# VHH binders against EKC/KEOPS complex subunit cgi121 (cgi121), part 45

Target 1, 174 residues: EKC/KEOPS complex subunit cgi121 (cgi121), of Schizosaccharomyces pombe (q9p7j3)
Amino acid sequence: MILPLFPETQVHVFVYENVSNCAAIHEQLISQNPIYDYAFLDAATILYKKQVYSAIIRALEDRRDEQMKTKTIHSEVILSLSPKTEISSAFRQFSMTKKSKNIVVVKIDSKLTEEEEFERLDKLVEGNRVEFSDEELQKLIDFKVLKKNYKLDPSTLENPLASILSSIALRGYS

## First folded at step 6 (VHH)

Design yd63 (from yb4 with S101D; framework vhh_7yz9_2)
Fold by ESMFold2-Fast, scan of step 6:
Structure yd63 (fold): chain B 174 residues (1-174), chain A 120 residues (1-120)
Amino acid sequence: as target 1 above (174 residues)
Amino acid sequence: QWQLVESGGGLVQAGGSLRLSCTASGFTFSRYAMGWYRQTAGNEREWVAFITKGGSTTYADSVKGRFTISRDNAKNTVYLQMNSLKPEDTAVYYCTARGYDKYYPTEDYWGQGTPVTVSS
């Protein structure tokens, strides 16, 4: 995907369901193995494509403005999903864990095509690839987790998109 | 308070071998993943080899089959055995220890680098 404000930045987003090796992936992530330089998100926390894109845009804005709070652009995406600027909370809330079953994987600044990244990720992830679409994401979301992470009340439960996007755009200022 | 000290670099002829060492102090070495990167003039540092806390190894395609990374936790040392060296392997080699808090990546430790020159 091409982002209008960042047309030179290549972005790929992948979704895997029924992943059996999350513990092994997590070990490589905490080791910061360069092959695993992606944002690995727990799909239980993602409801919309726009949610992921908003976090990516915020992370790219922070990088452009030299205001990143984390070590990499991929960790900045994870932070940017959170309505607060607290790094440990963001990772606890949104990053995959050893017990995750479905994941969303983001690659920024890839020098590879989407298909080449799929071939690479297929070697790392033992799960079923599904389309990055609102339809597929809505099958994997945990609404209890979503409500907790974004502090949603009953009035926003039926249509939380605007609330989620506002939380991402205004994190640290709201 | 922390330090990574590389050694073993130098001049070698194509087809030869070198063994790089990197000794750590000031932190608990056995809790850190370790890596080797290299840099040539005008280029960014590129990853060469990586070893996790558990001993799992990974290599860049350009060195796979020729280089071997290993660690000795009792000596707080990570090694890079470089065989079948090519002129293209000429670079300054850096060792790194990867920082990680329970939930997120933190600052890395880096050595000062050791130069390797492969002739002809």
Scores: ipSAE 0.481, ipTM 0.757, lowest interface PAE 2.0, mean pLDDT 88

Design yd64 (from yb4 with S101P; framework vhh_7yz9_2)
Fold by ESMFold2-Fast, scan of step 6:
Structure yd64 (fold): chain B 174 residues (1-174), chain A 120 residues (1-120)
Amino acid sequence: as target 1 above (174 residues)
Amino acid sequence: QWQLVESGGGLVQAGGSLRLSCTASGFTFSRYAMGWYRQTAGNEREWVAFITKGGSTTYADSVKGRFTISRDNAKNTVYLQMNSLKPEDTAVYYCTARGYPKYYPTEDYWGQGTPVTVSS
């Protein structure tokens, strides 16, 4: 995917369901293994494609403006999903855990094609690839987790997209 | 002050073997993941091998099956055993220590590099 404000930036997003090796992946992530330089998200926290894209755009804006608060662009994507600028909370809320079963994986600045990244990730992730689509994401979401992460009240539950996108765009100002 | 001191590089003929060592001081070695990178003239530094605190290892495709990374926490040392060396393995090899937690802007440490030349 090409983003209008960042046409020079390559972005790939992958979705895996029924992942059996999340504990092994998590160990590699906390160890900063360079082969795992991706944003690994728990799919239980992602409802829409636009949610992921909004976080990517916010992270790229913070990198452009030299305002990143985390070590890498991929960790900045995870932070950007959170309505707060609190690193530990964002990672507890959105990052893959040892107990995750379905994951969303984001790669920014890949020097590889999408097909080559698929080949690499298939070696790292023991699970089934599915399409990055609103339909597939809505099969994997946990609404209790979503409500807690974005502090949604009953009035916003009918259409949470606008509230989620506003939370991401206005992070640090609310 | 922290240090990473590399040793074991040198000249070797194709098909030969070398063992690189990297000894750490000035930080708690056992809390860090360790890796090896290499750099040839005019190119970016590329990853070669990695070992976690728990001892899990990963390798770049170009060295898989030929190189082995290991660590000795009692000696604060990480090793790279290089077998079946090829002329294309000629590079300066760098040891690195990766801070935890990953997400905070923690210091990563780098050695000064050990040259390896593999003759054809």
Scores: ipSAE 0.306, ipTM 0.677, lowest interface PAE 2.8, mean pLDDT 87

Design yd65 (from yb4 with S101A; framework vhh_7yz9_2)
Fold by ESMFold2-Fast, scan of step 6:
Structure yd65 (fold): chain B 174 residues (1-174), chain A 120 residues (1-120)
Amino acid sequence: as target 1 above (174 residues)
Amino acid sequence: QWQLVESGGGLVQAGGSLRLSCTASGFTFSRYAMGWYRQTAGNEREWVAFITKGGSTTYADSVKGRFTISRDNAKNTVYLQMNSLKPEDTAVYYCTARGYAKYYPTEDYWGQGTPVTVSS
């Protein structure tokens, strides 16, 4: 995909359901294995494509402005999903865990084609690839997790898109 | 303070073997993942091999089946056994130590590099 404000930045987003090897992936992520340089998100936390794109745009803006708060662009995407700028909280809320079942994987600045990234990820992730679409994401979301992460009240949960996007775009700077 | 010292580089003919060593001091080696990168003149450093603190190994496609990474925690040393060397393996080889990063950021350590030349 092409982002209007970052037309030279290559972005790929992948969705996997029924992943059986999340514990193995998590071990590689905390080891900082270079092959696993992606943002691995728990799909229980993602309701809309726009939610992911908003976090990507925010991370790219922070990189452009030399204001990244984390070590990599991919960790910055994870941070950018959070309404706060507290790194450990963002990772607990949005990153995949050993117990995750469904994941969203983001790759920025790939030197590989989309087909080559699919081939690589299909070897790392033991699960079923599904379309990155609102329809598929809505099958994987956990509304209790979403409510807690964005501090949504019951009335907002029925149509949370604007609230989520506002939380991502308008979180404070430090 | 902390230090990573590479050794074992040199000149070897195509088809030959070399074993690189990297010895760590000044930090708790057993808590770090270890890796090898290489760099040729005019190019970026490229990743070669990686080993977690638990011993899981991963290799770049260009070296799979030819190189083996291993570690000895009692000696604070990581090794790269390089077999069936090719001229395109000619590079300066760098050792790196990666902290376990439950949350970001963490510091990485790097050695100064050891040169490997493979003649045709």
Scores: ipSAE 0.434, ipTM 0.759, lowest interface PAE 2.4, mean pLDDT 88

Design yd66 (from yb4 with S101E; framework vhh_7yz9_2)
Fold by ESMFold2-Fast, scan of step 6:
Structure yd66 (fold): chain B 174 residues (1-174), chain A 120 residues (1-120)
Amino acid sequence: as target 1 above (174 residues)
Amino acid sequence: QWQLVESGGGLVQAGGSLRLSCTASGFTFSRYAMGWYRQTAGNEREWVAFITKGGSTTYADSVKGRFTISRDNAKNTVYLQMNSLKPEDTAVYYCTARGYEKYYPTEDYWGQGTPVTVSS
């Protein structure tokens, strides 16, 4: 995918359901193994494609402006999903855990083609790849988790898209 | 203050072997995943081998089957055993320690580098 504000930035997003090796992946992620340099998100926290793209755009804006708070563009994507600029909370709330079952994986600035990234991820992730679409994401979301992460009230929970995107776009500013 | 002290580099002929060591001080070694990177003049530093706190290992395709990374937590040391060396393995080799605190990455530590020259 090409982003209008970042036309030279290569972005790939993959969705896996029924992942059986999340504990093993999590061990590699906390170790910062270079092979696992992706943003591994818990699909329970992601409801829309636009939610992921908004976080990617925010992370790329922070990199462009030399305002990244984390070590890598991928960790900056995880931070950017949060309405608050607090690294530990963002990772706790959005990154995959050893208990995750379904995951969303983001790759930015790949040295490999999309096909090669897929082949690489297929060796790392023991699960079923599904389409990155709102329809598939809506099968994997946990609305209780979504409500807590974005502090949604009952009225916004019925149609939360605008509230989620506003939370991401604010970049921690009032 | 923290330190990573590398040793074992040098000159070796193609097909030979070298063992690199990296000894850590000033931080709790067992809390850090460890890695080896290498750099040639005019090129970016490239990853070679990685070992987690639990001892699982990962290798770059270019060295897989020839290099072995290991660690000894009692000695605060990580090793890189390099076998079947090729001229393209000529580089300065760097040891790194990768911090992680509960939910997110912390500061990395780097050694000064140890040169390895493989003659044809």
Scores: ipSAE 0.475, ipTM 0.765, lowest interface PAE 2.1, mean pLDDT 88

Design yd67 (from yb4 with K102R; framework vhh_7yz9_2)
Fold by ESMFold2-Fast, scan of step 6:
Structure yd67 (fold): chain B 174 residues (1-174), chain A 120 residues (1-120)
Amino acid sequence: as target 1 above (174 residues)
Amino acid sequence: QWQLVESGGGLVQAGGSLRLSCTASGFTFSRYAMGWYRQTAGNEREWVAFITKGGSTTYADSVKGRFTISRDNAKNTVYLQMNSLKPEDTAVYYCTARGYSRYYPTEDYWGQGTPVTVSS
């Protein structure tokens, strides 16, 4: 049997609010500085923990199946959040920008513990770390951005979780 | 066609200084971020220092305050100034030019390495 989960894969997710150095982080990311090898997401685009985990699972499935479309597993997570298999669109929709204020940071395959990653990342990000929870994410989401990214209508917006998860799982053409 | 040529390595006593240079040819140097890595026998390459297209610098904790990375776009050269050298800095040092996109698989360019030996 095939498990949709990857229990041997180490995953860490951090949430930062009121980040003051997003322009500096963005410069490092586009320059491919190896110390910044994380998925840096704009928190305005993330409503649920399950949204992030679904994208991680899809990225890990694509890596397992040798079907990654981007340079790293972390860029593949960003692509996997998008309902379309278009790299540039996915990054515009979900990746942090110079103007971001709140961010979600994902690390996969770390050789470090969660505590060690926290210490490293806390030196890179000038902001306040908050709990990775649906409650905290709901304080940071921009519903206008969410609606646009997943093409949600007013009837779906009241309970968008199932629609978001299906968009992540079933993106692209079979 | 493209090349990264390192120079400036050698033998130095603990507490001494060396300046490594890496000169690029065959591509537009100013479009690439540049880095220095080092490798000891049997180990993976370890990141040391990085400089973006805009000149922003980042250092590994082990070298912070002792090493300085800089670039000269007119000379197509990146430098690593290494001060207060320690025996544990002994390694082969590699220059790298990071490809134009993190989105798509792109070629990262690597030099052939320059050995640095720091005696105790």
Scores: ipSAE 0.317, ipTM 0.685, lowest interface PAE 2.6, mean pLDDT 86

Design yd68 (from yb4 with K102P; framework vhh_7yz9_2)
Fold by ESMFold2-Fast, scan of step 6:
Structure yd68 (fold): chain B 174 residues (1-174), chain A 120 residues (1-120)
Amino acid sequence: as target 1 above (174 residues)
Amino acid sequence: QWQLVESGGGLVQAGGSLRLSCTASGFTFSRYAMGWYRQTAGNEREWVAFITKGGSTTYADSVKGRFTISRDNAKNTVYLQMNSLKPEDTAVYYCTARGYSPYYPTEDYWGQGTPVTVSS
């Protein structure tokens, strides 16, 4: 994918369901193994493609403006999903855990093609790849988790997209 | 004052073996994952091998089956056993320590590097 304000930045997003080795992946992530340099998100927290893209754009804006709060662009994507600029809370809310079953994986600045990243990730992730689409994401979301993470009122449940995108764009202010 | 000190590099004939050591001081070694990277002139550093706090190992495809990473927490040392060395393994080898942090990135530590030359 090409992003309008970041046309030179390669972005790939992958979705895996029924992942059986999340505990092993989590061990590698907290160890900062360079082969696992991706943003690994719990799919229970992601409802729309646009939610992921908005977090990516915010992270890239923070990198461009030399305002990153975290060590890597991938950890900045995780932070950028959160409505608050609290690193520990963002990771607890959105990052995959050893108990996760379905995951969304983001790669930024890849020197590999999407197909090559897919081949690499398939060796790391023991699960079934599905299309990165709103339809597939809506099968994996946990609405209780989504409501809690974005503090959604009953009145916003009919159109959560606008509220979620606003929360990401206004991170730290809403 | 943290330090990572590499040793064991040198000259070796193709097909030979070398064991690199990296000894840590100034931080709690057992809490860190450890890795080896290498760099050739004109190229960026490439990772070679990685070992987690729990002892799980990962290798770059170019060295898989020939190199073995291991650690000795009692000695605060990580090792890279290099077998069946090839001229293309010629590089400066760097040790790195990665802190445990599920939420906040911790400071990574790097050694000064140790040169390895494999003659044809």
Scores: ipSAE 0.355, ipTM 0.698, lowest interface PAE 2.7, mean pLDDT 87

Design yd70 (from yb4 with K102T; framework vhh_7yz9_2)
Fold by ESMFold2-Fast, scan of step 6:
Structure yd70 (fold): chain B 174 residues (1-174), chain A 120 residues (1-120)
Amino acid sequence: as target 1 above (174 residues)
Amino acid sequence: QWQLVESGGGLVQAGGSLRLSCTASGFTFSRYAMGWYRQTAGNEREWVAFITKGGSTTYADSVKGRFTISRDNAKNTVYLQMNSLKPEDTAVYYCTARGYSTYYPTEDYWGQGTPVTVSS
């Protein structure tokens, strides 16, 4: 997918299931280890490819406009998944934790090709790589987590895409 | 208030060894991850080695097997043992401290740098 307004920006998204070393990865992330400069998301929170891309677009808009609220573009992606501007809440809701089993990993502004990033991440993540597709994401989602994070009612939960995208795009403007 | 003071740089022959030290004051060293970066004139600063508060280490491919990062919490000091030095290792070496955070950016600390020159 080409990003609206950011066609020159390199974006890679990777999905891993059955990850056994999330506690080790989490320790490196909270330590700010430069090798781990990616957005590591809990796949239990991600239902659609468009959800991830909407958060990426929002983060890139905030960087362009010099309005980032977090330290890196990758942490800004995590914040941008949240319908609220509260940083600590967004990270608790969407970021990978020691207890995560399936993860979505985002890299922006890579100096490496997608294939080279695959090789690098496969050394860091002890899990099975799967396609970044709606079909694969829908096998990993936790609908209770999704409902709580986006404040979805039962009627919206059957077809939540528009509500999720609106929440990401209109954060702080509604 | 806070300080990171690097030492141990200098001139060394190719194939030789140097040990860099970085001593911290003004913050609780044991709660911070520590790293070493290096910079050559005209180039951006590049990461070399990293150690978490728990002692887990990682290295850039260019130094793996030759450099060893370690820490002594009792002395508030992080070390970089550099073995089998090459002319390409010539740079100014910087110590950094990274605060632990799960949710948002933490305060990072940087030293002023110590020069290392490797002669052929």
Scores: ipSAE 0.377, ipTM 0.727, lowest interface PAE 2.4, mean pLDDT 87

Design yd71 (from yb4 with K102D; framework vhh_7yz9_2)
Fold by ESMFold2-Fast, scan of step 6:
Structure yd71 (fold): chain B 174 residues (1-174), chain A 120 residues (1-120)
Amino acid sequence: as target 1 above (174 residues)
Amino acid sequence: QWQLVESGGGLVQAGGSLRLSCTASGFTFSRYAMGWYRQTAGNEREWVAFITKGGSTTYADSVKGRFTISRDNAKNTVYLQMNSLKPEDTAVYYCTARGYSDYYPTEDYWGQGTPVTVSS
């Protein structure tokens, strides 16, 4: 995918369900293994494609402006999903864990085609690929997790998109 | 305070072997993943080999089957055994210690580099 404000930035987003090796992947992520340089998100936290894109755009803006708070652009995507600037909290809330079952994987600045990234990821992820679409994401979301992460009340839960996008755009500000 | 000291580089003929060593001090070596990167003039550093705290290894496609990374926690040392060397392996090789991910914001450490020249 090409983003209008970042036309030279290649972005790929992948969704896997029924992943059986999350513990192994998590160990590699903690170790900062270069082959795992992706944002690995728990799909239980992602409701919309726009939620992921908004986090990507915020991370790219922070990189452009030399205001990144994390070590990599992919870590910055994970941080950007959080309404707060606490790195550890953001990762606990949104990154995959050893117990995750479904994941969303983001790659920014890929030097590979989308097909080549799929080939690489298929060797790392033991699960079933599904389309990155609102329909597929809505099968994997945990609304209790979503409500907790974005502090949604019952009235905003009826129309959560605007609240989620606002939280991402205003992360670090009051 | 911390140090990564590399050794074992030099000049070798194509088809030959070299073993690079990197000895760490000033931090708890056993808690860090270790890696080797290389750089040629005018290019960015590229990853070569990586070893986790638990000893699992990964390699760049260009060196897979020829290079072996290993570690000795008792000696605070990581090694890169380079076999079947090719002229395109000529580079400055850098040792790095990778702290925890952004969950635990620790410093990444880098050595000063050791040159390797492979003649044809």
Scores: ipSAE 0.120, ipTM 0.561, lowest interface PAE 4.1, mean pLDDT 86

Design yd72 (from yb4 with Y103F; framework vhh_7yz9_2)
Fold by ESMFold2-Fast, scan of step 6:
Structure yd72 (fold): chain B 174 residues (1-174), chain A 120 residues (1-120)
Amino acid sequence: as target 1 above (174 residues)
Amino acid sequence: QWQLVESGGGLVQAGGSLRLSCTASGFTFSRYAMGWYRQTAGNEREWVAFITKGGSTTYADSVKGRFTISRDNAKNTVYLQMNSLKPEDTAVYYCTARGYSKFYPTEDYWGQGTPVTVSS
């Protein structure tokens, strides 16, 4: 994936359904296991491809400007999905948990090709890989979770894209 | 005052074995994940093996099936058993301790390194 503002940055996004080993993955993430250096998101929180890309762009902008608030670019992606600049809240809202069933996985600055990352992730994640598309994401979203995370009112819930993107881009006013 | 003390490195012939040890003091060892990294002159440190506080292990593809990481919480020690050593395993090996946090820990500990040379 090529981002216009960061054409030199390699970005891969993967979606897995019916993941049976989320508890094991979560244990590896909180221990800082280096093989799990990805952003592991709960798919219940992601409605659009643009939502993920906006968080990635925000994280890359913060890295470029030397304003990252977390230790890694991948944790910065998780933070960047949140409308608030609170690390603990962002992780509770968007990061996968032991009870997650479907996940979105982001890799930035991979030294591997997309195909090699697929091979690696397929060994770590016990689930069914599906296409990263709005159609597939819309099958996995939990609208109650989405509404709560972005504080959507009834007027925005039916077409929330612009509100979500603005929340990500203007987090903490910027 | 934390400390990680590595031992067991040295010179060995290809096909041989070595066991590295790393003993921790100054923090509650049983609450930390432990890992081994290695570094060759002119290259960045690369991860080799990792063990969680619960005992789950992961290995780099280059060492899988040949190296085994283990821990003994009563002795505050992590081990790396290295079998079927190859010349490309020649490196300085570093022990590390990683704290647990949902939001990434504030402290990581590193040893001083122990050199391993594998003769062809």
Scores: ipSAE 0.376, ipTM 0.715, lowest interface PAE 2.4, mean pLDDT 88

Design yd73 (from yb4 with Y103W; framework vhh_7yz9_2)
Fold by ESMFold2-Fast, scan of step 6:
Structure yd73 (fold): chain B 174 residues (1-174), chain A 120 residues (1-120)
Amino acid sequence: as target 1 above (174 residues)
Amino acid sequence: QWQLVESGGGLVQAGGSLRLSCTASGFTFSRYAMGWYRQTAGNEREWVAFITKGGSTTYADSVKGRFTISRDNAKNTVYLQMNSLKPEDTAVYYCTARGYSKWYPTEDYWGQGTPVTVSS
């Protein structure tokens, strides 16, 4: 995928449902194994493609401006999904856990082709790959989790896109 | 003060072998994952091999079957056994230590590097 503001940045987003090896993946992430250098998100927290893109754009802007708060672009994506600037809170809210069942995986600046990244991830993730689309994401979201993470009230929850995007764009100003 | 000290680099003929060592001090080595990276002039550091605190290993495709990473917790040392060396393996080799953290990634530690030159 091409981002209009970062046309030379290679971005790949993969969605897996019914993942059976989240505990094994989590162990590798905690150990900081370089082969797992991706943003592994719990799909229960992601409602829209634009939510993921907004976090990616914010992370890329922070990298461009030399204002990243975390060590890697992928951890910066996870941080950028959170309305707060606190790293541990962002990871608690959005990163996959050993109990996750559906995940969203983001790769930025891959040295591999998209097809090679698909092949690599399919070896790491024991689950069913589905299309990265609003339709598929809306089957995996947990609205209770979304409401808590973005502090949405019942009236906003009916059309939350603008509130979510504003929270991501204005991170650190609220 | 935390330190990683690499040794074992040098000049070797294509097809030869070298064993790199990296000795850690100032932290509890057995609680850290360890890795080897390499860098050629003008290029970014590339990952070569990784070993978790539990001993599981992973390798870059370019070195798989030729290089072996291992650790000796009693000596606070990680090793890279490099066999069937090629001119393309010429680089400065860096040791790194990665902390175990549920809020990954956290700070890592790096050595100063040890040069390896493989003649053609």
Scores: ipSAE 0.323, ipTM 0.670, lowest interface PAE 2.8, mean pLDDT 88

Design yd74 (from yb4 with Y103L; framework vhh_7yz9_2)
Fold by ESMFold2-Fast, scan of step 6:
Structure yd74 (fold): chain B 174 residues (1-174), chain A 120 residues (1-120)
Amino acid sequence: as target 1 above (174 residues)
Amino acid sequence: QWQLVESGGGLVQAGGSLRLSCTASGFTFSRYAMGWYRQTAGNEREWVAFITKGGSTTYADSVKGRFTISRDNAKNTVYLQMNSLKPEDTAVYYCTARGYSKLYPTEDYWGQGTPVTVSS
């Protein structure tokens, strides 16, 4: 998708289920291997496409304003998903772990086409690619994790989207 | 203070070989991933090769099959063996160290760079 506020920025989002090599991917991420320069998210934390796009927009705004708190635009996306501006908490809450089974992968400013990114990621990720859609995400979400990460109460449970987007937009202020 | 000191650069004919070395001091080398980047005139630094603390290697497509990255933890040294050199490989080569972290965007540490010129 092209973002109206950032029309020059190419954004690709991929979803993989039943990933068997998360421990290997995690090793590459913690070593900062450049070929793994993506935001690798645990799909258990993502309920809506809008949730991901809101975090991307916030990260791009921080980059535009020279206010990034992390080293890369991809790590800034991970931070931007969190209702708090604390980096370590955001990574524990939203990043893929060795135990993850389903992942959402975000690429910003790719020098490759979407098809070329698919070919690269298919070599890195041992899992089944599925459509980036609300329907597919809802099959992979863990509502207990979502409730904890965004501090959702029963009054927001029927419509968590508004609460989630508000949390992202507030940049951790509450 | 951290130090990364590169050596082994120089002038070589196309088709030739060079071996770059990067010796680290001031940190526990075996706990760090190591990489090589290069910079050509007018361009940003380009990643070339990477080796994890466990020895897993990754290469940029432009050098795959021609370059080999390796490490010697006893000598605190990472190497880049460059074979079948091409004029397009002409660049200043930089060694980098990457800290391992659960919060994987850590500080990058860089050497001073060593120039490599490949004549046609």
Scores: ipSAE 0.444, ipTM 0.757, lowest interface PAE 2.3, mean pLDDT 88

Design yd75 (from yb4 with Y103H; framework vhh_7yz9_2)
Fold by ESMFold2-Fast, scan of step 6:
Structure yd75 (fold): chain B 174 residues (1-174), chain A 120 residues (1-120)
Amino acid sequence: as target 1 above (174 residues)
Amino acid sequence: QWQLVESGGGLVQAGGSLRLSCTASGFTFSRYAMGWYRQTAGNEREWVAFITKGGSTTYADSVKGRFTISRDNAKNTVYLQMNSLKPEDTAVYYCTARGYSKHYPTEDYWGQGTPVTVSS
């Protein structure tokens, strides 16, 4: 994928369901093992492709402007999904945990093709890859988690996309 | 108070071997992940090898099959066994200790580096 505002930045997004080794992956992530330098998200928190892309764009803007608050571009993606600029809260809300079953994995600045990156991830993730699509994401979402993370009320819950995207784009401003 | 001290670097001929050691003090070594990075002139530090507190290991593609990382918690030491050395392995090698964090930004400790020169 090529982003219009960041045409030289390679971005790959992968979705895995029925992942059996989340505890092992989580251990590698908290140790900051370099081979796991990806944003590992709990799919229970992601409803739309645009939600992920908006967080990626915000993270890339913060890197461009030298305003990143976290150590890596991938942790900045996780932070950027949150409506507030608090690292610990964002990770509790959006990052994969030992108990996760379905995950969304983001890679930025890959020198590899999507197919090559998938081959590497397939060695790390014990699960089934599914298409990165709104249809597949809707099978994995937890609406209670989504509602809590974005503070959605009943009126916004019937069409949450605009509210979610606004929260990501305007993080910290309102 | 905390300290990481590297040793074992030096000059070696291509095809030779070196074993780097890094001894930690001032923190509970067994609770940290350990890694080796290297830096060549004009380049940023690149990761080489990593070992978790549980002992699982990972390696950069450029060193797989040639380098082995290991740890000895009783001696507070991490090792990098470097075999089949190539001139492109010439670099300053740095030991690092990584605290475990459920939030990805982590504290890290670094040694001062030990130079390795591989002659052709």
Scores: ipSAE 0.409, ipTM 0.726, lowest interface PAE 2.3, mean pLDDT 88

